# VHH binders against Putative glutathione-dependent formaldehyde-activating enzyme: the designs that were tried, part 25

Target 1, 157 residues: Putative glutathione-dependent formaldehyde-activating enzyme, of Halomonas elongata (e1vbt6)
Amino acid sequence: MLLEGSCHCGAVRFRVVSPHPYPFNRCYCSICRKTAGGGGYAINLSGDADTLVVHGAEHTSIYQAEIDGLTSPGERHFCSRCASALWVFDPRWPELVHPFASAIDSDLPRPPERVHLMLENKPDWVEIESREQDRCFAGYPDESIAEWHARLGLEEG
Below, E stands for the ipSAE of ESMFold2; O stands for the ipSAE of OpenDDE; V2 stands for 0.75 times the mean of E and O plus 0.25 times the DockQ between their complexes.

## First folded at step 21 (VHH; framework vhh_7uia_1)

Design y03 (from s03 with S54Y; at its last look DockQ between E and O 0.81; V2 from the best seeds 0.76)
Fold by ESMFold2, look of step 21:
Structure y03 (fold): chain B 157 residues (1-157), chain A 121 residues (1-121)
Amino acid sequence: as target 1 above (157 residues)
Amino acid sequence: QLQLVETGGGLVKPGGSLRLSCVVSGFTFSDYAMAWVRQAPGKELEWVSSITSYGSRTYYEDSVKGRFTISTDNAKNTLYLQMSSLKPEDTAVYYCARSPRYDKWKPFDYWGQGTQVTVSS
């Protein structure tokens, strides 16, 4: 599926192809929450980095978190004019890019179940808004984004 | 069957050069992104450099930019790391690693056994 996204002020627009467009995972880690997730979590999608097309790239900036005193290679791209979180690129997965669902303008499909991850980092005031079929993990889940889609028959052919 | 074998490590003086090689078997080499990762004594693993499938894009951690070059030779199924202007801080075991094609929580699914690089006077 072609995903189209933008920042709030319109200075940055982008497109990316994703075979895995369901916005099912909710990451409660402090980096995702503070950079992109005002409700206590962020939703990262997965896309093919070779298909990413960006208009207004001069209006993007990159944040790299410090983890245990070291700068993470993960790049959190955001609009320098309006602060909208746009996507994550990590050169350890150089074939992939992870747009934030919050930046996507395309009509995303509704996931039949969700995954809640990194719950060990969730602050007490944040509620897990779980449904009966949702899965919860203290750390990372046992399925990748691709494996979740494949198990449910939801890959975009 | 699937194997990643690093060679080319050794002892070198500061300012010197080395070329590491990683010979690959058991999978279609050009279809996967590849990386170099290092571990200094008593330190955590540190990503050094990556190259995409078909070799179209390369990436480097900040401390090695301009000094290290990642490349491939598809005819020999070999990944290289050309290291120049070596510093004592580059002393580590260097591992060749393969990135999976699809999204995984771990960035590397197969590793070599490593080759020691020691930079000292």
Scores: ipSAE 0.622, ipTM 0.845, lowest interface PAE 1.6, mean pLDDT 90
Fold by OpenDDE, look of step 21:
Structure y03 (fold): chain B 157 residues (1-157), chain A 121 residues (1-121)
Amino acid sequence: as target 1 above (157 residues)
Amino acid sequence: QLQLVETGGGLVKPGGSLRLSCVVSGFTFSDYAMAWVRQAPGKELEWVSSITSYGSRTYYEDSVKGRFTISTDNAKNTLYLQMSSLKPEDTAVYYCARSPRYDKWKPFDYWGQGTQVTVSS
């Protein structure tokens, strides 16, 4: 489906085609939590990078996190005016772009089940609001965003 | 059997050029994004460059932008890295790597044996 998103101040708007639009993936890592998830986690979607169209690109900035003294190739794109987290692009996965669900204005479907990942990095005050069908991981999950959709028959090409 | 074989490494003086090649077999080359990565002695593995399966988009780490060029020849199942204006800090073993079709939290699923690149006066 076509996803449309924007920053809070409206300086940046974007659209991207996503065959995997379900906002099921909750990341509790320190980077996602601090930069895009004030409630304790950020939700990352997946889209086709070659379909990404950005308006107001001059108002976007990139943050690359340092992990263990090394700069990550992952690019966290955000609005330089209002600081809204927009999407992640990692050139190591050059065919994908990962919009944050929080930036999406299009209606997103409600996931039948969720994944809670990077829980080893979760601070104690953040409670995991998991349902019986949800899956929890100390680190990375055992399936990709695409595989999650495929498994549940929820792909929307 | 899947296989990636790098060639073209060697000893070169600063400012020199090298062209690395990677011949792949055992999978449909055009269906996958490909990458070059490198590892210098005592350092962590470093991503250098990627190219999409269509060959239409290329990406580079900042330190090699303007000096390195990644490309493919699908008819030959070959990935290339043209290196110019080489610096001593480019010294490393260079690996050809295949990117998975989807993000499985690991950027590369298959690697070659690597080829040594040494830049020294």
Scores: ipSAE 0.869, ipTM 0.937, lowest interface PAE 0.5, mean pLDDT 95
ESMFold2 (binder alone), look of step 21: mean pLDDT 81; pTM 0.831

Design y04 (from s03 with D31N T52S; at its last look DockQ between E and O 0.93; V2 from the best seeds 0.80)
Fold by ESMFold2, look of step 21:
Structure y04 (fold): chain B 157 residues (1-157), chain A 121 residues (1-121)
Amino acid sequence: as target 1 above (157 residues)
Amino acid sequence: QLQLVETGGGLVKPGGSLRLSCVVSGFTFSNYAMAWVRQAPGKELEWVSSISSSGSRTYYEDSVKGRFTISTDNAKNTLYLQMSSLKPEDTAVYYCARSPRYDKWKPFDYWGQGTQVTVSS
């Protein structure tokens, strides 16, 4: 599926192809929450890095988190004008790019189940709105984004 | 079985050059992105460089940009790291690592045994 996204002010627009378009995983870690997740979590998608096309790239900035005193190679791209979180690119996975669902303008399909991850770092005020089929993890899940889609028969070629 | 075997480490003087090799077996080499990762004594693992499965995209940690070059030779199933203008800060064990094809939560699923690089005078 072709995903189309943008920042709120319109200075940045982008497109990326994703065989895995379901916005199913909610990450509650402090980096995702503080940089992209005003409700207490962020939803990360996955896409093919070779297909990413960006318009208005001069209005993007990159944040690299400091973790235990070390700068992560992960690049969190956001609009320098309106602060909208747009996508993550990490050169340790050079084939992939991870748009935030919050930046996507395309109608995304509704996931039949969700995954809630990094719950050990969730603030008390954030409630997990879990459904019966949802899965919850204190840390990382046992499935990748691709494996979740494959298990449920939801991959889009 | 899957193997990643690094060679080419050694002792070099500051300003010198060294070429690391990683010979791969047990998987289709051209289907996976590959990386070099290093660890200085008593320190955390540090990602150094990555190359896409096609070889068309390369990435480098800031401190090695312009000094190190990652490359592959698919006919020989070999990953290389050409290191130049070496500094004492580059002293570490260097590991060859495979990036998974899917977004696994760990960036590297298979590792070599490592090769020691020591930059000293």
Scores: ipSAE 0.657, ipTM 0.858, lowest interface PAE 1.3, mean pLDDT 90
Fold by OpenDDE, look of step 21:
Parts: sequence; structure tokens; C-alpha cells
Structure y04 (fold): chain B 157 residues (1-157), chain A 121 residues (1-121)
Amino acid sequence: as target 1 above (157 residues)
Amino acid sequence: QLQLVETGGGLVKPGGSLRLSCVVSGFTFSNYAMAWVRQAPGKELEWVSSISSSGSRTYYEDSVKGRFTISTDNAKNTLYLQMSSLKPEDTAVYYCARSPRYDKWKPFDYWGQGTQVTVSS
């Protein structure tokens, strides 16, 4: 599936091919929550890094979070004008790019089940809106975004 | 069986150069992104560089940009790290690592035994 996204002010537009477009993955970690998830979590998608095309790259900035006293190689790309979170790229996984669902303008499919991850980092005020079929994890899930799609037969190309 | 074997480490003076090699076996080399990581005494494991499976994209940590070059020879199933302008702070055990095809929340799934690089005057 071709995903098209943009920042709120329109300075940055991007597209990426995603075989795993379902917005099922809700991350409650402090980084995602504070930078890309005002409701308590951010939703991370997965796409093919080779297919990423960016317009207005000069208006993008990168944030690298400090984790356990060290700077993460993970790059959180955002619009320098409107602060919209756009995607995460981690050079340790160079084949992948992880757009935030909030930046996507294309219609995204509704996931049949969701994953709530990094719940140990969730503040108390954030309620987990979990359905019966949803899965919850204190830390990282036991399957990747790709594996989730494969398991449910929902891969898109 | 998967195997990664690093070579090329050694003692070098500041400003010197080394070329590390990593020969892999047990998997299709060209199907995986590869990486170099290092661990200095008393420090945490540090990502140094990665190369995409096609070899078309390379990435480096800030401290080694402009000095280190990662590359591959698919015909030889070999990963390389050309190191130049070496500094004492580059002293570490350098490991060749395979990146998983998908994000399994761990950046690397297989490692070599490592090769010692020591930069000292």
C-alpha cells in the first residue's frame, strides 16, 4: 500500500510503500507519548525505507532521544515549522521506516486487533482502551509489525 | 549454522588506518543489512555503522562520520570497515552483526566473536 503523509502546515510531504499499513501498534513509551502521542500513545506503522520520498526535506528536523543515559541511534523526524511528528528511522534497521499514523493522509485500514506496548512507561491518567482481542505488553511485544500482519493475513503487497 | 568471523584488528597509532573484515556464512549475505558495533572497556555497546542489504545505503554514528567507511562484497560474503584517522577513543572490540529483516525490537540477531582495535601512541 502506498502511504502518503504530510505535516500539519504542509511544508513537508512524503510517501512510502508499506506492506504493513495497519495502525494497530500503540506505543505508550515516554518518547512516543510526549513527542507524537498527546492522548497517551503514538501509533507506529512500518514501511519500506527504499521507497521513502520526501518533499520539503529542508523543513525536517531530527530528534534522537536519550535512553538510559545514551543517545539513541533512532531518528525521530519531525517538521521544524509545525512540530508534526512524521516518521522514525533507525539506522540499525535500515530496511525499515516507521511513519506515525498521525501523519498519514491516506486512508488506513481498521485493525481487527491492537497491541498496547511499553505499558510500564504509561502514566496513570492514560487509560488503556483495550478490546477483548487486543494484546497488552509491559515492554516490547512478542512479534514484529510484519509478523502481526503475516499472522492475520493482512499484508498489503 | 550461522557464522560471522571478524579479522583485521590490531594496534595502531593515532591517525593511522585499519581495515576490518567480516566473513559470513550460513545465510544469504545479500538479503540482510549488516552492521559494525563496538564495545570499549567499561562502556556500553555502541552502534558504529550499518549498510543496507543492497549496499546502496550506508549509515554512521556521528563520531566516525568522515573517517569510517562500511562496504560489502557479496561475492565474497564479506563485510568491511575501513577505518582512517583513528583516535584513541576508537579503541574497542569491534563486532560484525547481522540486522534482522524486520524489527524484532533487537537491532541485531547474530554476532561474531569480535576483533580488538587498539589506538595508542
Scores: ipSAE 0.859, ipTM 0.932, lowest interface PAE 0.5, mean pLDDT 95
ESMFold2 (binder alone), look of step 21: mean pLDDT 82; pTM 0.833

Design y05 (from t03 with M34F; at its last look DockQ between E and O 0.81; V2 from the best seeds 0.78)
Fold by ESMFold2, look of step 21:
Structure y05 (fold): chain B 157 residues (1-157), chain A 121 residues (1-121)
Amino acid sequence: as target 1 above (157 residues)
Amino acid sequence: QLQLVETGGGLVKPGGSLRLSCVVSGFTFSDYAFAWVRQAPGKELEWVSSITSSGSRTYYEDSVKGRFTISTDNAKNTLYLQMSSLKPEDTAVYYCARSPRYDRYVPFDYWGQGTQVTVSS
């Protein structure tokens, strides 16, 4: 599926192809919450980095978190004009890019179940709105974004 | 069955050069992206460089940019790291690692045994 996204002010627009378009995972880690997740979590999608097309790239900036004195190679791209969080690129997965669902303008499909991850970092005020089929993890799940889609037969080419 | 074997480490003086090699077997080399990762004594693992499966894009940690070059030779199933202008802070065990084809939350699904690089007298 072709995903189209943008920042709020319109200075940055992008497109990326994803066979994994379901916005099913909710990451509650402090980095995701503080940089992209005003409701206490962020939803990362997965896309093919070779298909990413960006208009207005001169209006993007990159944040790299510092973890225990080391700068993470993960690049959190955001609009320098309006601060909208757009996507993550991490060179340890050089063929993938992870747009935030919050930046996507395309009509995303509804996930039949969700995954709640990094709950060890969740502040008390954030409510986990879990449903019967949802899975919850204190840290990282045992299933990738691609594996989740494959298990449920939801991959899109 | 899967093997990644690093060679080319050694003792070198500051300012010197080394080329690390990683010979790969047990899977289709050209289908995967690769990385070099290092661990200095008493420190955590540090990502150094990566290369896409096509070889079209390469990435480097800031402290090695302009000094290290990652490359592949598909005919030899070999990943390389050319290191130049070596500094004592480059002293570490260097590992080659395979990037997973899926978006796993933990990077790298296979690792080599490592090769020691020591920059000193």
Scores: ipSAE 0.682, ipTM 0.874, lowest interface PAE 1.3, mean pLDDT 90
Fold by OpenDDE, look of step 21:
Structure y05 (fold): chain B 157 residues (1-157), chain A 121 residues (1-121)
Amino acid sequence: as target 1 above (157 residues)
Amino acid sequence: QLQLVETGGGLVKPGGSLRLSCVVSGFTFSDYAFAWVRQAPGKELEWVSSITSSGSRTYYEDSVKGRFTISTDNAKNTLYLQMSSLKPEDTAVYYCARSPRYDRYVPFDYWGQGTQVTVSS
């Protein structure tokens, strides 16, 4: 599936091919929550990094979080004008890019089940709106975004 | 059995060069991305460089950009790291590592035994 996204002010537009377009993965970690998830979590998608095309790249900035006193190689790309979170790229997984669902303008499918991850980092005020079929993890899940799609037969392109 | 074997480490003076090699066996080499990581004495593991399965894209940490070059030879099932303008702070054990096909929240799933690189006057 071709995903098209943009920042709120329109300075940055991008597209990426994603075989795993379902917005099922809700991350409650402090980085995602504070930078891309005002409601308590951010939703991370997965796409093919080789297909990423960006317009207005000069208006993008990168944030690399400090974790346990070390700078993470993970690059959180955002619009320098409106602060919209756009995607995460981590060179340790050089073939993947992870757009935030919040930046996607294309219609995304509704996931039949969701994953709530990094719940140990969730503040008390954030309520987990979990359905019966959803899975919850204190830390990282036991399957990748790709494996989730494969398991449910939901891979697209 | 999966195996990664690093070679090419050694003692070199500041400003010198080394070329590390990593021979891979037990799986289809060209199906995977690879990385070099290093660990200096008393420090945490540090990602150094990555290369995609096709070899078309490479990435480097800031401290080694312009000095290190990662590459592959699919015919030889070999990963390389060409290091130039070496500095004392590059002293570490260097490991080659296989990147998983998908993000399972683990950056590398198989490692070599490592090769020692020492940069000293």
Scores: ipSAE 0.857, ipTM 0.933, lowest interface PAE 0.5, mean pLDDT 95
ESMFold2 (binder alone), look of step 21: mean pLDDT 82; pTM 0.838

Design y06 (from s03 with Y102F; at its last look DockQ between E and O 0.91; V2 from the best seeds 0.79)
Fold by OpenDDE, look of step 21:
Structure y06 (fold): chain B 157 residues (1-157), chain A 121 residues (1-121)
Amino acid sequence: as target 1 above (157 residues)
Amino acid sequence: QLQLVETGGGLVKPGGSLRLSCVVSGFTFSDYAMAWVRQAPGKELEWVSSITSSGSRTYYEDSVKGRFTISTDNAKNTLYLQMSSLKPEDTAVYYCARSPRFDKWKPFDYWGQGTQVTVSS
């Protein structure tokens, strides 16, 4: 599936091919929550990094979070004008790019089940709106975004 | 069995050069992005460089940009790290690592035994 996304002000537009377009992965970590998830979590997608095309790159900035006292190689790309979170890229696994669902303008499919991850970092006020079929993890899930799609037969392209 | 074997480390003076090699076996080399990481005494593991499976894209941490070059020879199942203008702060054990094919938010799934690089006057 071709995903098209943009920042709120329109300075940045991007597209990426994603065989795993379902917005099922809710991350409650402090980085995602504070920078891309006002409701308590951000939703991370997965796409093919080779297919990423960006228009208005001059209006993008990168945030690298400090984790355990060290700067993470992970790059959180955002619009320098409107502060919209756009995608995460980590050079340690460079084949993938992870758009935030909030930046996607294309219609995304509704996931049949969700994953709630990094719950150990969730503040108390954030309620987990979990359905019976949803899976919850204190830390990272036991399957990748790709594996989730494969398991449910939901891969697209 | 998966195996990654690093070679090429050694003692070199500041400003010198070294070329590290990593020979892999037990998997299709060209299907995976590969990386170099290093660990200095008393410090945490540090990512140094990555290269995509096709070799078309390379990435470097800021401290080694312009000095280090990562490359691959798929026919030889070998990963390389050309290091130039070496500094004392480059002293570390250097590991060859395989990047995961799918993102579990874990940077690497297999490692070599490492090779010692020491930069000292």
Scores: ipSAE 0.865, ipTM 0.937, lowest interface PAE 0.5, mean pLDDT 95
Fold by ESMFold2, look of step 21:
Structure y06 (fold): chain B 157 residues (1-157), chain A 121 residues (1-121)
Amino acid sequence: as target 1 above (157 residues)
Amino acid sequence: QLQLVETGGGLVKPGGSLRLSCVVSGFTFSDYAMAWVRQAPGKELEWVSSITSSGSRTYYEDSVKGRFTISTDNAKNTLYLQMSSLKPEDTAVYYCARSPRFDKWKPFDYWGQGTQVTVSS
């Protein structure tokens, strides 16, 4: 599926092809929450980095978190004008890019189940909006974004 | 069995050059992105460089950019790291690592044994 996204002010627009477009995973880690998740979590999508096209790239900036005294190679791209979080690119997975669902303007499909991860980092005020089929993890799940889609028969071209 | 074997480390003077090699077996080399990761004495693992499975895109940690070059030779199932203008800060064990094709929550699923690079006068 072609995903189309933008920042709030319109200075940055992008598109990317994702065979895995379901916005199913809610990450409660402190980096995702503070940089992209005003409700207590963020949803990262997956896309093919070779297909990413950006308009207004001069208005993007990159944040790299410091973890245990080291700068993470993960690049959190955001609009330098309006601060909208847009996507993550991490060169340790150089063939993938991870747009935030919050930046996507095109319709996203509704996931039949959700995954709540990094719950050990969830602040007390955030309540998990879980369903019967949802899965919850204190840390990372064992299943990747691609594996989740494959298991449920939800892959797209 | 899946194997990643690094060679080419050694002792070199500041400003010198080395080429690290990683010979791969047990999987289809051209299907996977590959990386170099290093660990300096007393420090945590640090990602150094990555290359896509096609070889079309390469990425480098800021401190090595312009000095190191990652490449592959698919005919030999070999990953390379050409290191030039070496500094004492580059002293580390260098590991060849495979990036998974899917976004597993850990960036590397297989590692080599490492090869020691020491940059000293």
Scores: ipSAE 0.645, ipTM 0.854, lowest interface PAE 1.4, mean pLDDT 89
ESMFold2 (binder alone), look of step 21: mean pLDDT 81; pTM 0.827

## First folded at step 22 (VHH; from v03 with E61A D62K; framework vhh_7uia_1)

Design z01 (at its last fold request DockQ between E and O 0.83; V2 from the best seeds 0.81)
Fold by ESMFold2, look of step 22:
Formats: sequence, C-alpha cells, structure tokens
Structure z01 (fold): chain B 157 residues (1-157), chain A 122 residues (1-122)
Amino acid sequence: as target 1 above (157 residues)
Amino acid sequence: QLQLVETGGGLVKPGGSLRLSCVVSGFTFSDYAMAWVRQAPGKELEWVSSITSSGSRTYYAKSVKGRFTISTDNAKNTLYLQMSSLKPEDTAVYYCARSPRYDKWDKPFDYWGQGTQVTVSS
C-alpha cells in the first residue's frame, strides 16, 4: 500500500510503500510518547526504505535519543517548522523505515486487534482502551510488525 | 548450519589500516542486510556500520564515518570492513552480524559471529 504523509504546516510531504499498513501497535514508551504521542502512545508503521520519497527535505530535522549517555543510531525525523513527527529510520534495519501513523494522510485500514507495548512506562493518566483480542505487554511484544500482519493474513503487497 | 566467521583482526599502530572479513554460510547472503558491531573492553555493544542486501546503501556510526568502508562480495559470501586512520578508541572485538528483513523491536541482529580482536596501540 502506498502511504502518503505530511507535516501540519505543509513544508514536508512524503510517500512510502508499506506491505504492513495496519496501525495496530500502541507504544507507551517515554520516547515515543513525548516525540509523537500526545494521547499517551504512538503508532509506528513499517515501510520499505527504498520507496521513501520526500518533498521539502530541507525542512526536516533529526532527533537521536540519548540513553544512559549513549546516542541511539535511530533517527526520528520531524518538520523543523511545525515539529510534526514524521518517520523513524534506524540504520541497524537499513531496509526499513517507520512512519508515524499520525503523519499519514492516506486512509489506513482498521486493525482487527491491537498490541499495547511498553506499558511499564505508561503514565497513570493514560488509560489503556484494550479490547478482548488485544495483546498487552509490559515491555516489547513477541511479534514483529511483519509477523503480526502475517499471522492475521493482512500483508498488502 | 548458519555461520558467520570473522578474520583480519590484529595489532596496529595509530593511523594504520586493517581489513576485516566475514565469511558467511547457511543462508542466501544477498537476501539480508549485514552489519559490523564492536565491543570495547568494559563497554556496551556499539553499532559500527551497515550495508543493505543489494549493497546500494551503506551507513556508518558518526565515530567511524569517513575512516571505515563496509562492502560485500556476493560471489564469495563475504562482508568486509576496511578500517583506515585507526585510533586507540577503535580497540574492540568486532562482530559480523546479520540484520533481519523485518524489525524485531529492540533486537536489530539475529545472528552473530564469534568476533575478531582489533587493538590500536603505540
């Protein structure tokens, strides 16, 4: 599926092809929450890095988290004008890119179940809106984004 | 049986060069991105460099960019790391690692070699 995304001010637009377009995962970790998740969590999609096309790239900036004094190689790309979080690229997975669902303008399909991860970092005010088929994890889940889609027969292209 | 075997480490003076090799078997080499990761004594693992499965894109940690070059030879199923302008801070065990074709959250590498020691000392 072709995903089309943008920042709020319009300075940055992008597109990327994703075989895994379902916005099913809700990450409550402090980095995702603070950089892209005003409701208490963020949703990262997965896409083919070779297909990423960016217009207005001069208006993007990169944040790399520092954990225990070490800078993560993961690059959180955002608009330098309006601060919209756009995608994550981590060169340890150089063939993947992870747009934030919040930046996507294309209609995204409805996931039949959700995964709630990093609940050990969830602040008290955030309520988990889990459903019967949802899975909850204190830390990382046992399935990747691709494995979740494959298990449910939801891969697109 | 899947194997990743590093060679080419050794002792070198500051400013010198080494080339590390990693010979792989047990999987289709051209289907996977590959990486070099290092661990200095008493330190955490540090990602050094990655190359895409096609070889079309390469990435480097800031600490080595401009000094190290990652490459592959698909005919020999071999990953290389050419290291130049070596510094004492490059002293570490260097591991060859395979990047999976999809993310596994906080686990970027699914198979590792045994490592080769690089020591940069006057």
Scores: ipSAE 0.751, ipTM 0.898, lowest interface PAE 1.0, mean pLDDT 90
Fold by OpenDDE, fold request of step 23:
Structure z01 (fold): chain B 157 residues (1-157), chain A 122 residues (1-122)
Amino acid sequence: as target 1 above (157 residues)
Amino acid sequence: QLQLVETGGGLVKPGGSLRLSCVVSGFTFSDYAMAWVRQAPGKELEWVSSITSSGSRTYYAKSVKGRFTISTDNAKNTLYLQMSSLKPEDTAVYYCARSPRYDKWDKPFDYWGQGTQVTVSS
């Protein structure tokens, strides 16, 4: 699926081909929650990095969190004008890019089940709106975004 | 079956150079992005460098950028790390690692070598 996204102010637009476009992955970690959430979590997608096209790149900035005394290799790209979270790129998986669902303008499909991850980092006031088929994890889930799609037969070319 | 074997480590003085090699077997080398990571005594694992499967894109940690160069020789199924201007803080065990085609943030690499020791000291 071709995904098109943008920041709120319009300074940055991007597109990326995603074989894994379902917005099922809700991360409650402090980084995602504070920088790309607001309601308690952020939703991460996955796409092919070599297909990423960015317009207005000069208006993008990168945040790299400090984790366990080291700077995370993960690059959290955001709009320097309106602060919209755009995508995460991690060079440990240099062929992947991870758009935030909140930045996507294309119609995204509704996931048949959702994953709530990093719940050990969730503050008490954030309520987990878990449905019957949803899965909850204190830390990282047992499936990657790709594996989730593969298991459910939802991968898109 | 699947193996990653690092060589080339050793003792060098500050400002010196080393070239690490990683010979891969048991899978199609050119189908995977590869990485170097390191672990210093008493420190956490640190990502050093990555290269895409095609070799067209390379990435480096801020601490090594401009000094280290990652490359591949597909014909030899070998990953390289050319290190120059070495510093004492580069002292660590260096591992060759395979990047999987999926992202698991708690286990970013699916296969590792045994590692090779690099020591930078006067």
Scores: ipSAE 0.895, ipTM 0.946, lowest interface PAE 0.4, mean pLDDT 96
ESMFold2 (binder alone), look of step 22: mean pLDDT 80; pTM 0.822
OpenDDE, look of step 22: ipSAE 0.890; ipTM 0.943
ESMFold2, fold request of step 23: ipSAE 0.700, 0.685, 0.723; ipTM 0.882, 0.870, 0.889
ESMFold2 (binder alone), fold request of step 23: mean pLDDT 80, 80, 80; pTM 0.817, 0.812, 0.819
OpenDDE, fold request of step 23: ipSAE 0.890, 0.890; ipTM 0.944, 0.943

